# Designs tried in a protein design chat: VHH binders against Mitochondrial mRNA pseudouridine synthase RPUSD3 (RPUSD3). Part 5

Target 1, 326 residues: Mitochondrial mRNA pseudouridine synthase RPUSD3 (RPUSD3), of Homo sapiens (Human) (q6p087)
Amino acid sequence: LGVRPVPEDAGFGTEARHQRQPRGSCQRSGPLGDQPFAGLLPKNLSREELVDALRAAVVDRKGPLVTLNKPQGLPVTGKPGELTLFSVLPELSQSLGLREQELQVVRASGKESSGLVLLSSCPQTASRLQKYFTHARRAQRPTATYCAVTDGIPAASEGKIQAALKLEHIDGVNLTVPVKAPSRKDILEGVKKTLSHFRVVATGSGCALVQLQPLTVFSSQLQVHMVLQLCPVLGDHMYSARVGTVLGQRFLLPAENNKPQRQVLDEALLRRLHLTPSQAAQLPLHLHLHRLLLPGTRARDTPVELLAPLPPYFSRTLQCLGLRLQ

## First folded at step 4 (VHH; framework vhh_gefurulimab)

Design a4Y (from g19a with P99Y)
Fold by ESMFold2-Fast, scan of step 4:
Structure a4Y (fold): chain B 326 residues (1-326), chain A 123 residues (1-123)
Amino acid sequence: as target 1 above (326 residues)
Amino acid sequence: EVQLVESGGGLVKPGGSLRLSCAASGFTFSNYAAAWFRQAPGKEREFVSAISWSGSTYYADSVKGRFTISRDNAKNSLYLQMNSLRAEDTAVYYCAATYGYEDFYSSHEYDYWGQGTLVTVSS
């Protein structure tokens, strides 16, 4: 292998920037009924049904590594009695022919995002990969690439988003809040300087398909970073309300006065998506961990690429907007 | 009212051992991910160890093989067994708990925190 350095020249794909006009209109068909979002977990999902869904979501299995394409809305861990990846991990392990306590989580997408989850049946492999990801982050080398659809088009086609963020507990919910000019005391007490790279892949209908690469770890970092670009992610019902619009001009609203509320989309966008306002209020977060880079088998080998296909609702959104990933 | 109370800190010689305890009230540890963080004077909070409610454990590289995290659901308590202590382990140790997860290693993921217990490793 040894063809490319690991992972120093990892970056965005350029060919994905080709914009595609829709050949036909986005349409509902057959007895799908009033379900506009295919690929979401049912609301009254049983433990057994969740295990079945996760087993079906395995996208790769190589040696001790098991890779899942996690559905949107499934938390990795959560409240007592809540169905989470961790809560069903023993049953998932057994369904894959492993011992009940064998699988460990190595890397997972956030609660509200969909996409890649890396599991290992070998503790030594899990530890080695955790060190790899930590070293890559410290070296500012991207290992994870997310796909997102934004309401609005970023002013720059690519760039860096930097923000100091804190976690604040408001009305029973943990919210990520930007901090301007953090003091030394703020940093020592947990305010973190965060960094993400972004690249606009395609634009259409006032929306953008964006690739995001986080180089720091912070709760809801990518959603808040896009809010700071005045281009909230479609389906972001936590943070999108912090972007206000007056006569077409967008501006950032104070976090303390703009509590989470269901995202409201304009009439033109609703028509393009073939959604009612009430359906748009239920739109899943369009943030998907699409690609992970792993170290090669030998020292200095080419990185191994893991890919998770987009959920059906995400692909439908792209088709309705005339956006193309690849 | 939710509270976490650490105990077991103290002065110990290099190479010694110490067991930290964290008692929860107002909620149960079995329902949360829980972790130990530490902070030396003038430095940021550093991850030490975490345990998920499923029992999966996570360790900072600097403590792996020396420290062991565990919980006792009947006593609603979290523990950190610290062996082969070094001068560099001197810090205030904090117990933390959360029902959310994106990164066990980030202090920003944790909703509930204790007051801390001081561990001093010196001769």
Scores: ipSAE 0.000, ipTM 0.326, lowest interface PAE 12.5, mean pLDDT 81

Design a5A (from g19a with G100A)
Fold by ESMFold2-Fast, scan of step 4:
Structure a5A (fold): chain B 326 residues (1-326), chain A 123 residues (1-123)
Amino acid sequence: as target 1 above (326 residues)
Amino acid sequence: EVQLVESGGGLVKPGGSLRLSCAASGFTFSNYAAAWFRQAPGKEREFVSAISWSGSTYYADSVKGRFTISRDNAKNSLYLQMNSLRAEDTAVYYCAATPAYEDFYSSHEYDYWGQGTLVTVSS
């Protein structure tokens, strides 16, 4: 024995395969019949239905900490009157029996990703954890691990992705755009240097299961970083069209092609996924905040690991492609 | 070079109103999201309100319907209109700006900060 440390998520994938489905499959999927994407939030949820869904999504509760497995498509913050995680925290707190304590968000993934959301009913605990995450990020020590399925296989099995990114308003939509060789003036104009680590966990059917660890925070960073690797995330209908293909060769399209387009998958991949082109155009983003490392109770203690099981559509995709989380 | 300067704080009675202003300089403010955070005596710093560079607004539940955030990119300024003030609103209010557009609720995602302006709501 005396085995060297291995960063695999051995044993953790089994919990995703046995998760209970929220609100059974008794509701019809509308004019499309049975939907291939189990685990998505219904369209036009009421406030009460959203609270019920979030209560069912609680994966851990320890002291003041409440951990959710956030569904894809739910924004954390939004416009007044919009249904967001933040907007329903009082009702969620009440539904969890926290009569004297309101939950606040400590860490969450963006709207289009699914996975871990860390909430706290104790402001001091929230502040301590937020400082921990910020310090770890500035020290380039990853605390968050995302799982993604990519269209294409990265050339390297692991590495760093660095890009200067800016937010640009194009045709009514806020889009993340890479900037080459940013000047000091560019930084003062909101351009941010971003960094992510990636590791290929498994490959199959021209796709990869990739772990992504962001060391900076920027809108759509992980999606754009995978585009820059010429391996867009499955279900990325915002940025995947920036990758072109000619005679089997992939390349990044010029900046004038930054407009969002529904992702188009090749015939072989559609066949493997058992999807029509129109169904593939509705594929949810396969980007999931799977693991968060929390500090131990004392500074000298080993970090505590929080895990969110993969949503059913994500697990289905992995099974169709022969990919395993290990 | 980069600075945010708050103004408009002061003493008001419960039910009163105040308008906070934040003047940005040394960077292209219009390319940044901006927010107000507050810290009450003996409490942690908490999110109050944020506005994206495109004008989308976000509010903490405790201030929703009472406070209005706005920006004027031509003047490089951020504003917080505070109505129906309560004793619980007493805090130092901080202006903050970030090019990041995730986690508007977390103070740790904001790159530039003002020195703060004190708001006291007392009879």
Scores: ipSAE 0.013, ipTM 0.470, lowest interface PAE 7.6, mean pLDDT 82

Design a5S (from g19a with G100S)
Fold by ESMFold2-Fast, scan of step 4:
Structure a5S (fold): chain B 326 residues (1-326), chain A 123 residues (1-123)
Amino acid sequence: as target 1 above (326 residues)
Amino acid sequence: EVQLVESGGGLVKPGGSLRLSCAASGFTFSNYAAAWFRQAPGKEREFVSAISWSGSTYYADSVKGRFTISRDNAKNSLYLQMNSLRAEDTAVYYCAATPSYEDFYSSHEYDYWGQGTLVTVSS
């Protein structure tokens, strides 16, 4: 658990080794032990119950730094009065014995993703790390590596995904919409060019385990980038319906005509996952902030690697599909 | 109820200085990042400067070295000291606040906005 030193060259080909995981083993442990959605937050949590859950989610504590493995579905920030990670930081700080020191968010996975959240009880440390992440992003140096399971296998084993994206208010929701060949006028009106790197780690049962490294920040960027590769993330109930099929061929539907829809999985995949269609409609987003690179103490020091274990439902999905994350 | 109110705008000659203020109410200001954006006629809101809850500062390249952002959490206030003003700095300046900690440059990350204060740089 925690941080470890890592070489400056921490690209996909350097860090990851593929291992095969046996198929169907997720169900063969016995029916009473099979929990497809283990690791999710209970519905209708109280503030106190959320603090207890977050305390149990601490994976590392070193000096002022506290690292959480955030459950899927918990928003990091929101409007005043909303129950979010940010809103319970005073109570979490007290529960961890920090007393006069309140935790601040340095880096986090978004609401729909699970994984690493880096907190600091020292404002100066938080500021230094926030600047580090911002500068690394601007220099196109990846600091965050997500793991995702996709419905479908990307055509290339690795590559770059570039897309111009905008937020559009459609039927009462804010949706991320790609813009083809943005004009000078579009750029002046706030369309953002986005970039992610991807690498296929393993494939099985028509699905892939993919590592994703965002080089830009935009709402739902990684989900939309995988949709643009015609390989939506498992559990993506907002954007997966933008991928259609005809005679086994996949294509993109016009974004303006698409509303969020519960993801529908084919019969073969449902069998592999041991899920009913109604259970699959409740599948959590399989997007996990697995790895963060922190700066070394001195400029010449190697970066420090911080890791978050996969949630139980994610590990179960990998086991059912015969996929392995090293 | 959340409110941000700007003040300090006005007419100034090229090379002059102005100090903008923003008063926050209805929320715990110290828990939010705050920023200044500007909008000239016929253009989108442009990032000027941001300050995180911890005091880290961020500047647009066009204003770096000329403008200084600061905050006073005890007074729930945000400030922008503008020096060496140029004609192209003419715009309505907006105070904004966000619980975001990753992207301070994008206007869509900001949930709370003031009504703006006009800064005109001309002779």
Scores: ipSAE 0.012, ipTM 0.438, lowest interface PAE 8.0, mean pLDDT 82

Design a6F (from g19a with Y101F)
Fold by ESMFold2-Fast, scan of step 4:
Structure a6F (fold): chain B 326 residues (1-326), chain A 123 residues (1-123)
Amino acid sequence: as target 1 above (326 residues)
Amino acid sequence: EVQLVESGGGLVKPGGSLRLSCAASGFTFSNYAAAWFRQAPGKEREFVSAISWSGSTYYADSVKGRFTISRDNAKNSLYLQMNSLRAEDTAVYYCAATPGFEDFYSSHEYDYWGQGTLVTVSS
């Protein structure tokens, strides 16, 4: 009880068998039945293996500040005993030589998104960063830039998305629901007026690469904002079903039809992505916290830029669709 | 009028206990995530503990195992039970609340704040 089996020797053969896809290739590595999307965490990851994966995901480390490129599908918090980022912070802290200083979460995206996570071993540093993000948001100055691939192309090349949103707990799931013309009573009951900036970076094959900058904080805001533009994010199996299509024309379905459903992609897009419908139903959410601005070391210094590289599956999607970041 | 009013602060000896209360009024507290922050003399405001609208809790490492956050939605109240108090826990404690943020651990802003209540731990 509690004896760990000897791990399989990765040896010299592991590197030779792992073939990285060439830049121009949209082909999957391996046959159907292998893990179809490169860059995802293995399903049966041990606590020790997760700590190792997170240590390898460190993109910046300066003083008490540790920045991770979080994989898609890793929850930040969860049920007692569940394997989450929060649950392994003590082990991660020790693995990084921070024995007397446990890392705390300063900023992170939810389970389904990938990208930048800010951790600090110093509460005062965490507080200073939180004040910076709060001040920037109140000044309408974006500090976070997400990259997303959308099913459909927004009508405008850039703009603001404004929506009043509320949380509803339905059948054990917390769902974000838009509210039309919220009353004062609605606001007092937890409806929040939300704002995001978006910019279309590239378009191809009926899809868009968009940059999203949230100026308010709300669960699933960016996914729902793109749904409201009738351009759901690829891999959005929670909210994409709210966009209906009749004879090629898209429309928003009523709030009472908010039940989550696996995203369905049209035949042309499936062909372009080299995916079957069942494989597309397993597509990870293509929403990545790519860029964060941190305060400079001195007052009035230019902000410091942190970047997290795109996950391999995200880069593959861009390549298949002919989309370029920059 | 949206208000959060803290109470329960005071002077206590090291090793003692205090229970802080935060009374919410003018809004439906049950739909909000809520948190406790503190600010010690000459220091920045720091996170202490948070509770989501669904009841999930999160604690700063320095207070984990000693402090317990709880809420009573029927009374529109937030609580912080503080045990095994230390001199370094001396601070003004602030109640905060924000709507529509289930993943409160990644929150860099809370929309509503109380005026604070002073806790002094002194030998």
Scores: ipSAE 0.424, ipTM 0.739, lowest interface PAE 2.8, mean pLDDT 82

Design a6H (from g19a with Y101H)
Fold by ESMFold2-Fast, scan of step 4:
Structure a6H (fold): chain B 326 residues (1-326), chain A 123 residues (1-123)
Amino acid sequence: as target 1 above (326 residues)
Amino acid sequence: EVQLVESGGGLVKPGGSLRLSCAASGFTFSNYAAAWFRQAPGKEREFVSAISWSGSTYYADSVKGRFTISRDNAKNSLYLQMNSLRAEDTAVYYCAATPGHEDFYSSHEYDYWGQGTLVTVSS
């Protein structure tokens, strides 16, 4: 994927429209069995193997800018001794032939998301891009577009999702929790009013392919925003359990049920995905940072588009559900 | 009014130590992620170290093993203990804080910034 010029205020609709893919394009099993989660990092990677995988994941390289298509499950930061993107940046820099210039992370999706990671070997370039993203966010101009597959179809084809969110430590895990009618005191104590735009690209088999554009920055914002739409992201084992159903009617469960648990999919969806319940419990999060808008060389220049292709498991899910991103 | 004020900078010889402090006022610091960034003369701002809301820490490779970030929520304060200082550590050091973030190190993710404190390492 190359860098493409786009209008400064591109928003949704650059190319996204409803596309229906023919049924029956999903394979149930191969000669050695079905591998529905192709494209995931192997378990127990060595440091050298991770560097090799990341070098192979480079989707664009232009001057000091290096863009990766990060695999799902790779943390950006982590505990001492853990293999993370941040921990291997020196080795990655050397493998890419950068002299004594160390790569810095300019922008990245979180551990559970896949997709674009923007790196720079030049501190000046990194700073310029950081200022651009800050200014765009404050002006409510979207610079990041995620693709997601949801369990359920949003009631509206597009719209805004607003929620006040806080970070809370529950049962050894840091979770994002919605707050109703936050007070001035709540805001000063770390509750943030968050905003995302969403657009339904395609629907099929009770699922939707949606584009998500965060206008604020908060941990797990997009996953929680889709839960608030009663349409949790496929593979969301952190927040999907907050959505309950009775006789086909969806609702948010009480705060006591906010504990993470493996996502459970209904029988019809399991059949469509050719997954057992056990396999579905291991489904990677279907949230992919697909597009980033960058500034042109000068302030008056047209913004430039960076794209990351969908991982193989994501593409397989779309085929099984008859969904297409075009 | 949210305010972050850095202190503790100064002149130190190579191999010396300094402790920087950042005092937070106007908000409940304990619910914020916090970080130190630095900017050397004629260069752009770079990440030094961060501490999450839950107390997880991370460091730039150039300072790992030499610098220690810590927080005291009862005093609404952030600290950076700098040991084995090098000439390359000469910079203005900035304190930053933001709500609802876990393990973020990119400057565009921080909502609040201090004015900086100068650290000079020379013989």
Scores: ipSAE 0.459, ipTM 0.736, lowest interface PAE 2.5, mean pLDDT 83

Design a6L (from g19a with Y101L)
Fold by ESMFold2-Fast, scan of step 4:
Structure a6L (fold): chain B 326 residues (1-326), chain A 123 residues (1-123)
Amino acid sequence: as target 1 above (326 residues)
Amino acid sequence: EVQLVESGGGLVKPGGSLRLSCAASGFTFSNYAAAWFRQAPGKEREFVSAISWSGSTYYADSVKGRFTISRDNAKNSLYLQMNSLRAEDTAVYYCAATPGLEDFYSSHEYDYWGQGTLVTVSS
């Protein structure tokens, strides 16, 4: 799905003129209506405009498999009348030359994250892939790799994040809340022990580029797992307020005392990102489903890799911070 | 300890109605998201309808307007009211539940599954 970047080339004329350039400009992106960040869906999209945007987001199509690079902010499912991936799937199917009810969703990330969405026009293929993902999850073998940019650098370069999580309705908002030392009763009441693997890929300007592999499924798991590492994801306006700082030292604040609020970044980070506090309050969640592993055609074949390129705002953030994926 | 048991399946004529029930035991159902999936003979499992722990509902386009999902947390039960049944609705219907799932319908996201109940629509 993603193609490996190719250098300008190994040609005689271009090599002699190669200059070392600054890491790149991270100035605010060009015209996107009232949105400052490139790669976001326009506000007040019509149904037809959403279908056009999704058609343009197709990154791969091989046999029955159609792969999208989903924009941040688009829910997969929702309430009647709401524009969601599921609600426009018939129109998307027709726009791709398929019958109206032919495409089905095999796998996608939640509303707030961007990245890979796997669709299939063949029910048998979809079922085979669902069984593969179910088996891998039960065996604790990661099939999904997310990329995230964190505010702060994890103390370890890699590791496991384990947390018991529950959904709680607080002041009109559904929140994912960690539970310390859950009892058997807590587990029976919907508390789930969750697990993610993380690896720090690069660090710079007090931030980290992190790969995250969830081995359990829970709403906002990766965001909350990074908060528990005291390194909230950039653009996390729901859980980042749970991380407090005193004299440069970070600590976890209680969920009951720290309601969701737009993320506040320190002055040095705002300068590095070339953002005002107001613009930073609009920063999209920097959590991207970058890689999915699919089964090979034969049992002994290596897994097939699907890659979704990073959205423009994500790449801009990496450039501003001097971070590189590989 | 989590267990789901479906009931209410049977033979019905086209245009008829059925109400499926799913009884949850061994856990506090009110804190779980729940869904109905179905599998027709020779076909793969497909999404039918889901209800979040907060009460939001979702439906496959093929059943929207005909089926209604509901829950009764006091009875630890999930229901599917099926109206205007068609031959194409013939399938084994499965109840599924999972904690902490709010906005997704993919079958691989659900932790717990029932054994299924057969619905046959024929004259």
Scores: ipSAE 0.538, ipTM 0.801, lowest interface PAE 1.8, mean pLDDT 84

Design a6W (from g19a with Y101W)
Fold by ESMFold2-Fast, scan of step 4:
Structure a6W (fold): chain B 326 residues (1-326), chain A 123 residues (1-123)
Amino acid sequence: as target 1 above (326 residues)
Amino acid sequence: EVQLVESGGGLVKPGGSLRLSCAASGFTFSNYAAAWFRQAPGKEREFVSAISWSGSTYYADSVKGRFTISRDNAKNSLYLQMNSLRAEDTAVYYCAATPGWEDFYSSHEYDYWGQGTLVTVSS
């Protein structure tokens, strides 16, 4: 929560100071232990109910900037008539007392992830921030840090994940597919080289708490990058099935087996999370846009840090697995 | 109508103190960064101090350690506490506001300006 100055080269290392000892126990003593999916949006929300939920999700208001902690499952944009964040911005603006100034999206995570959404009531501020994020990405300076819980522990404690990705329409669904050794023709037809940095913050019960910093933009990039590490994100019902296991050994399944399947967790993990198989099939994606770096007021000023707290279901998962961020 | 009104200027002896106030109306002050600029006769407007919408403060080298900028969003007000005043501080002081993020040191960043309040430092 809030905004504070940080050095421009502040990356994964700045959060090492906030590491805590992992615990391997989920306490059922409170409402959180009895409510595995606390923090999710109700099904079949009305437009008015969505606006109310988003107003309640405001975590910071400083000057023209309004910061939301977006719920998992809410799309930012969509088809005409679809209920999305974008479609309710006029009503949200009015509910926040912004009579003649409509909020616009500066930065947001995708539908399946939760976390930071930057909105601005000032078009000039939005334009400057959008240019800053674009320039930082081109300069390979990370501005966004995601938190994820993975099924499995990455072999390296930190590193780079590089993959050429394309969007492919398979059986009525648009899926992100890795492309090995992309040709010049592939690049011309929309295949993009993608890059993310990762750092393992904590491990417990065969799972890891991982920080992810995307340095390129592509649909489902972080989910697919973790699948390529053979450590799919918890709640990833789109891509986790691409990781196969035989006698405890994990491997990536061929591209022809790209159909989405509800994630299946092993018995030990289900017991640790206090979930039935049916409940695990409904587990929300544990991918959260936790931190954004905003520019200073001058080129030589330090960047400003903006944070979103973890949703209740995410915090419950961390408690059950004995994982701690801060 | 957007308006910024300065007050608190006056005659003060070297080494004395003054507090300037700026009252904002006609816009949501908390959404704006605000600054003090000053202009002595025959000279260009120069930056004195700025405070961002997040509360970060910026000072010209000539006033650093002597002046303190602050804001009260509940009162739609900006303040400048001026201590250890010198003859060189004699100027008309202007309150300014900007929705921008770009460069708080440049007068060109600021969309709204007050009429100014005179500060005279002399014996």
Scores: ipSAE 0.000, ipTM 0.284, lowest interface PAE 11.6, mean pLDDT 82

Design a7D (from g19a with E102D)
Fold by ESMFold2-Fast, scan of step 4:
Structure a7D (fold): chain B 326 residues (1-326), chain A 123 residues (1-123)
Amino acid sequence: as target 1 above (326 residues)
Amino acid sequence: EVQLVESGGGLVKPGGSLRLSCAASGFTFSNYAAAWFRQAPGKEREFVSAISWSGSTYYADSVKGRFTISRDNAKNSLYLQMNSLRAEDTAVYYCAATPGYDDFYSSHEYDYWGQGTLVTVSS
C-alpha cells in the first residue's frame, strides 16, 4: 500500500494494476449476524474509539503526508458535537506523534463514500498539492479515481457523463437534481455543468465494476451520473429510485416526484449477493475513492499514486458477482 | 460577470478585532459554498474558514474560537469576524465561492476567487 510512481498522463489503463482475489463464494452468514457487512463503523462509537479506528486506517505515511482509508458513513465535516473526521483531528494528530494542531485535511472522500483521505502536517505541502489538483482539474486531467459497483451494465464500455446539476432542499434533505438546458439565470442561481469519465472494468450477474473520474466538483455527482446512465450504484438509497423499469426497459423518473427510498434489488441479484430484501436495504454505498495521483517531489519526477484497498463489504460484493479489478 | 470583492482589511494591534466582508455580484449567492483562505508573505495559501450552502461552518484549528464566519444571502455577502488577533494572522485574506459543494477544505474545489484584502497585525 502507499505511494507508487506512475506516468503523469495516467489514464484509466494504468489504474488496473491490482490483482483481486480469485473468484470465490460469498459467505452468507458472517460475524455481524443481521448485518452481514464487514468493514462498517460500529453504530455508537465514542470519540476515543473513532480515533483508534482512524489510526488503524492509516494506509501510508511519507514525510508530512498521512493517508487514511476512510470508512463509509463517516462525515468529514459536521455540526459542533458531531463525531467527524475534522472533530477528532487534534486527537488523531497526537496519536500519530504529532502536535495537536499539526494535521490538516488536503482532500477527502465524502461521508457516503469510503476511501482515500489526504492529511498533511506541513502547510506548504498541503498548499502545493491543492495547486496541483486545481491545475489538473482546469486541464481536465483526472487525479481521483473511484471504484463503484452498479446495478446494471452501462451501454458503453467507457465514456463521458455530462449533466447540469443543482442542489435543492426538499423535505429537509439536500438533493442533487439534474437541469435540462440550463439558462444563464440557472447558472447564476447555482446550476453547474458537471463532467465525469467512466470506464467499465468488469461485468457479471447484470452488474458492473466501474471506474469513475470526476472532472468537476458537485455534491453526489458520481451517484447522480450513474443514475443518468440508468445504472445506479449499489447501496445508493438517495438517488436509485429515479431509475424506473417498465417491461424490462429502464428509464429516468423525475427527481421532484421520486423521493429517496432504500434501494430495491431484483430477486436474481439478491440471490447472487446472498441477501434478503431487508439486508439489501442496509447495503452500504459501493463508491470508493481508490486512487489519487500526486505530484512528484521534484519537477521531473513522475507523479506518485496513492491507493486505498476496498473495504471488506465491497470485496465481498465483487466476489459474489464474480467481478475483478482488471 | 461573477465577482467577489473583499473589504475590511487593515492594520490592527495584537488582541484587537477586525471584520472582513466579501460582496458577491453577478450571481445568486444562496446556492454557493463560500470560504476564507489566507496567504502570509513568503508562505503558501492556507484554509481559514468555510460556510456550506446550508450554513454549516468549519474552521482551521489555528483560528477556532477566535474567528466566526457568517453569510447573509439577502445581501449576497460573506463575513469573517476576527477576534483576539495575533501577529501570526498577518496575511492577505481571500474570499472564495463555488456552487453545489458541501465538502470543502481544499482550495482546488472553489471556482470563484476574490482579489484579496491585506490584514496586518502589529504593535
Scores: ipSAE 0.461, ipTM 0.767, lowest interface PAE 2.3, mean pLDDT 84

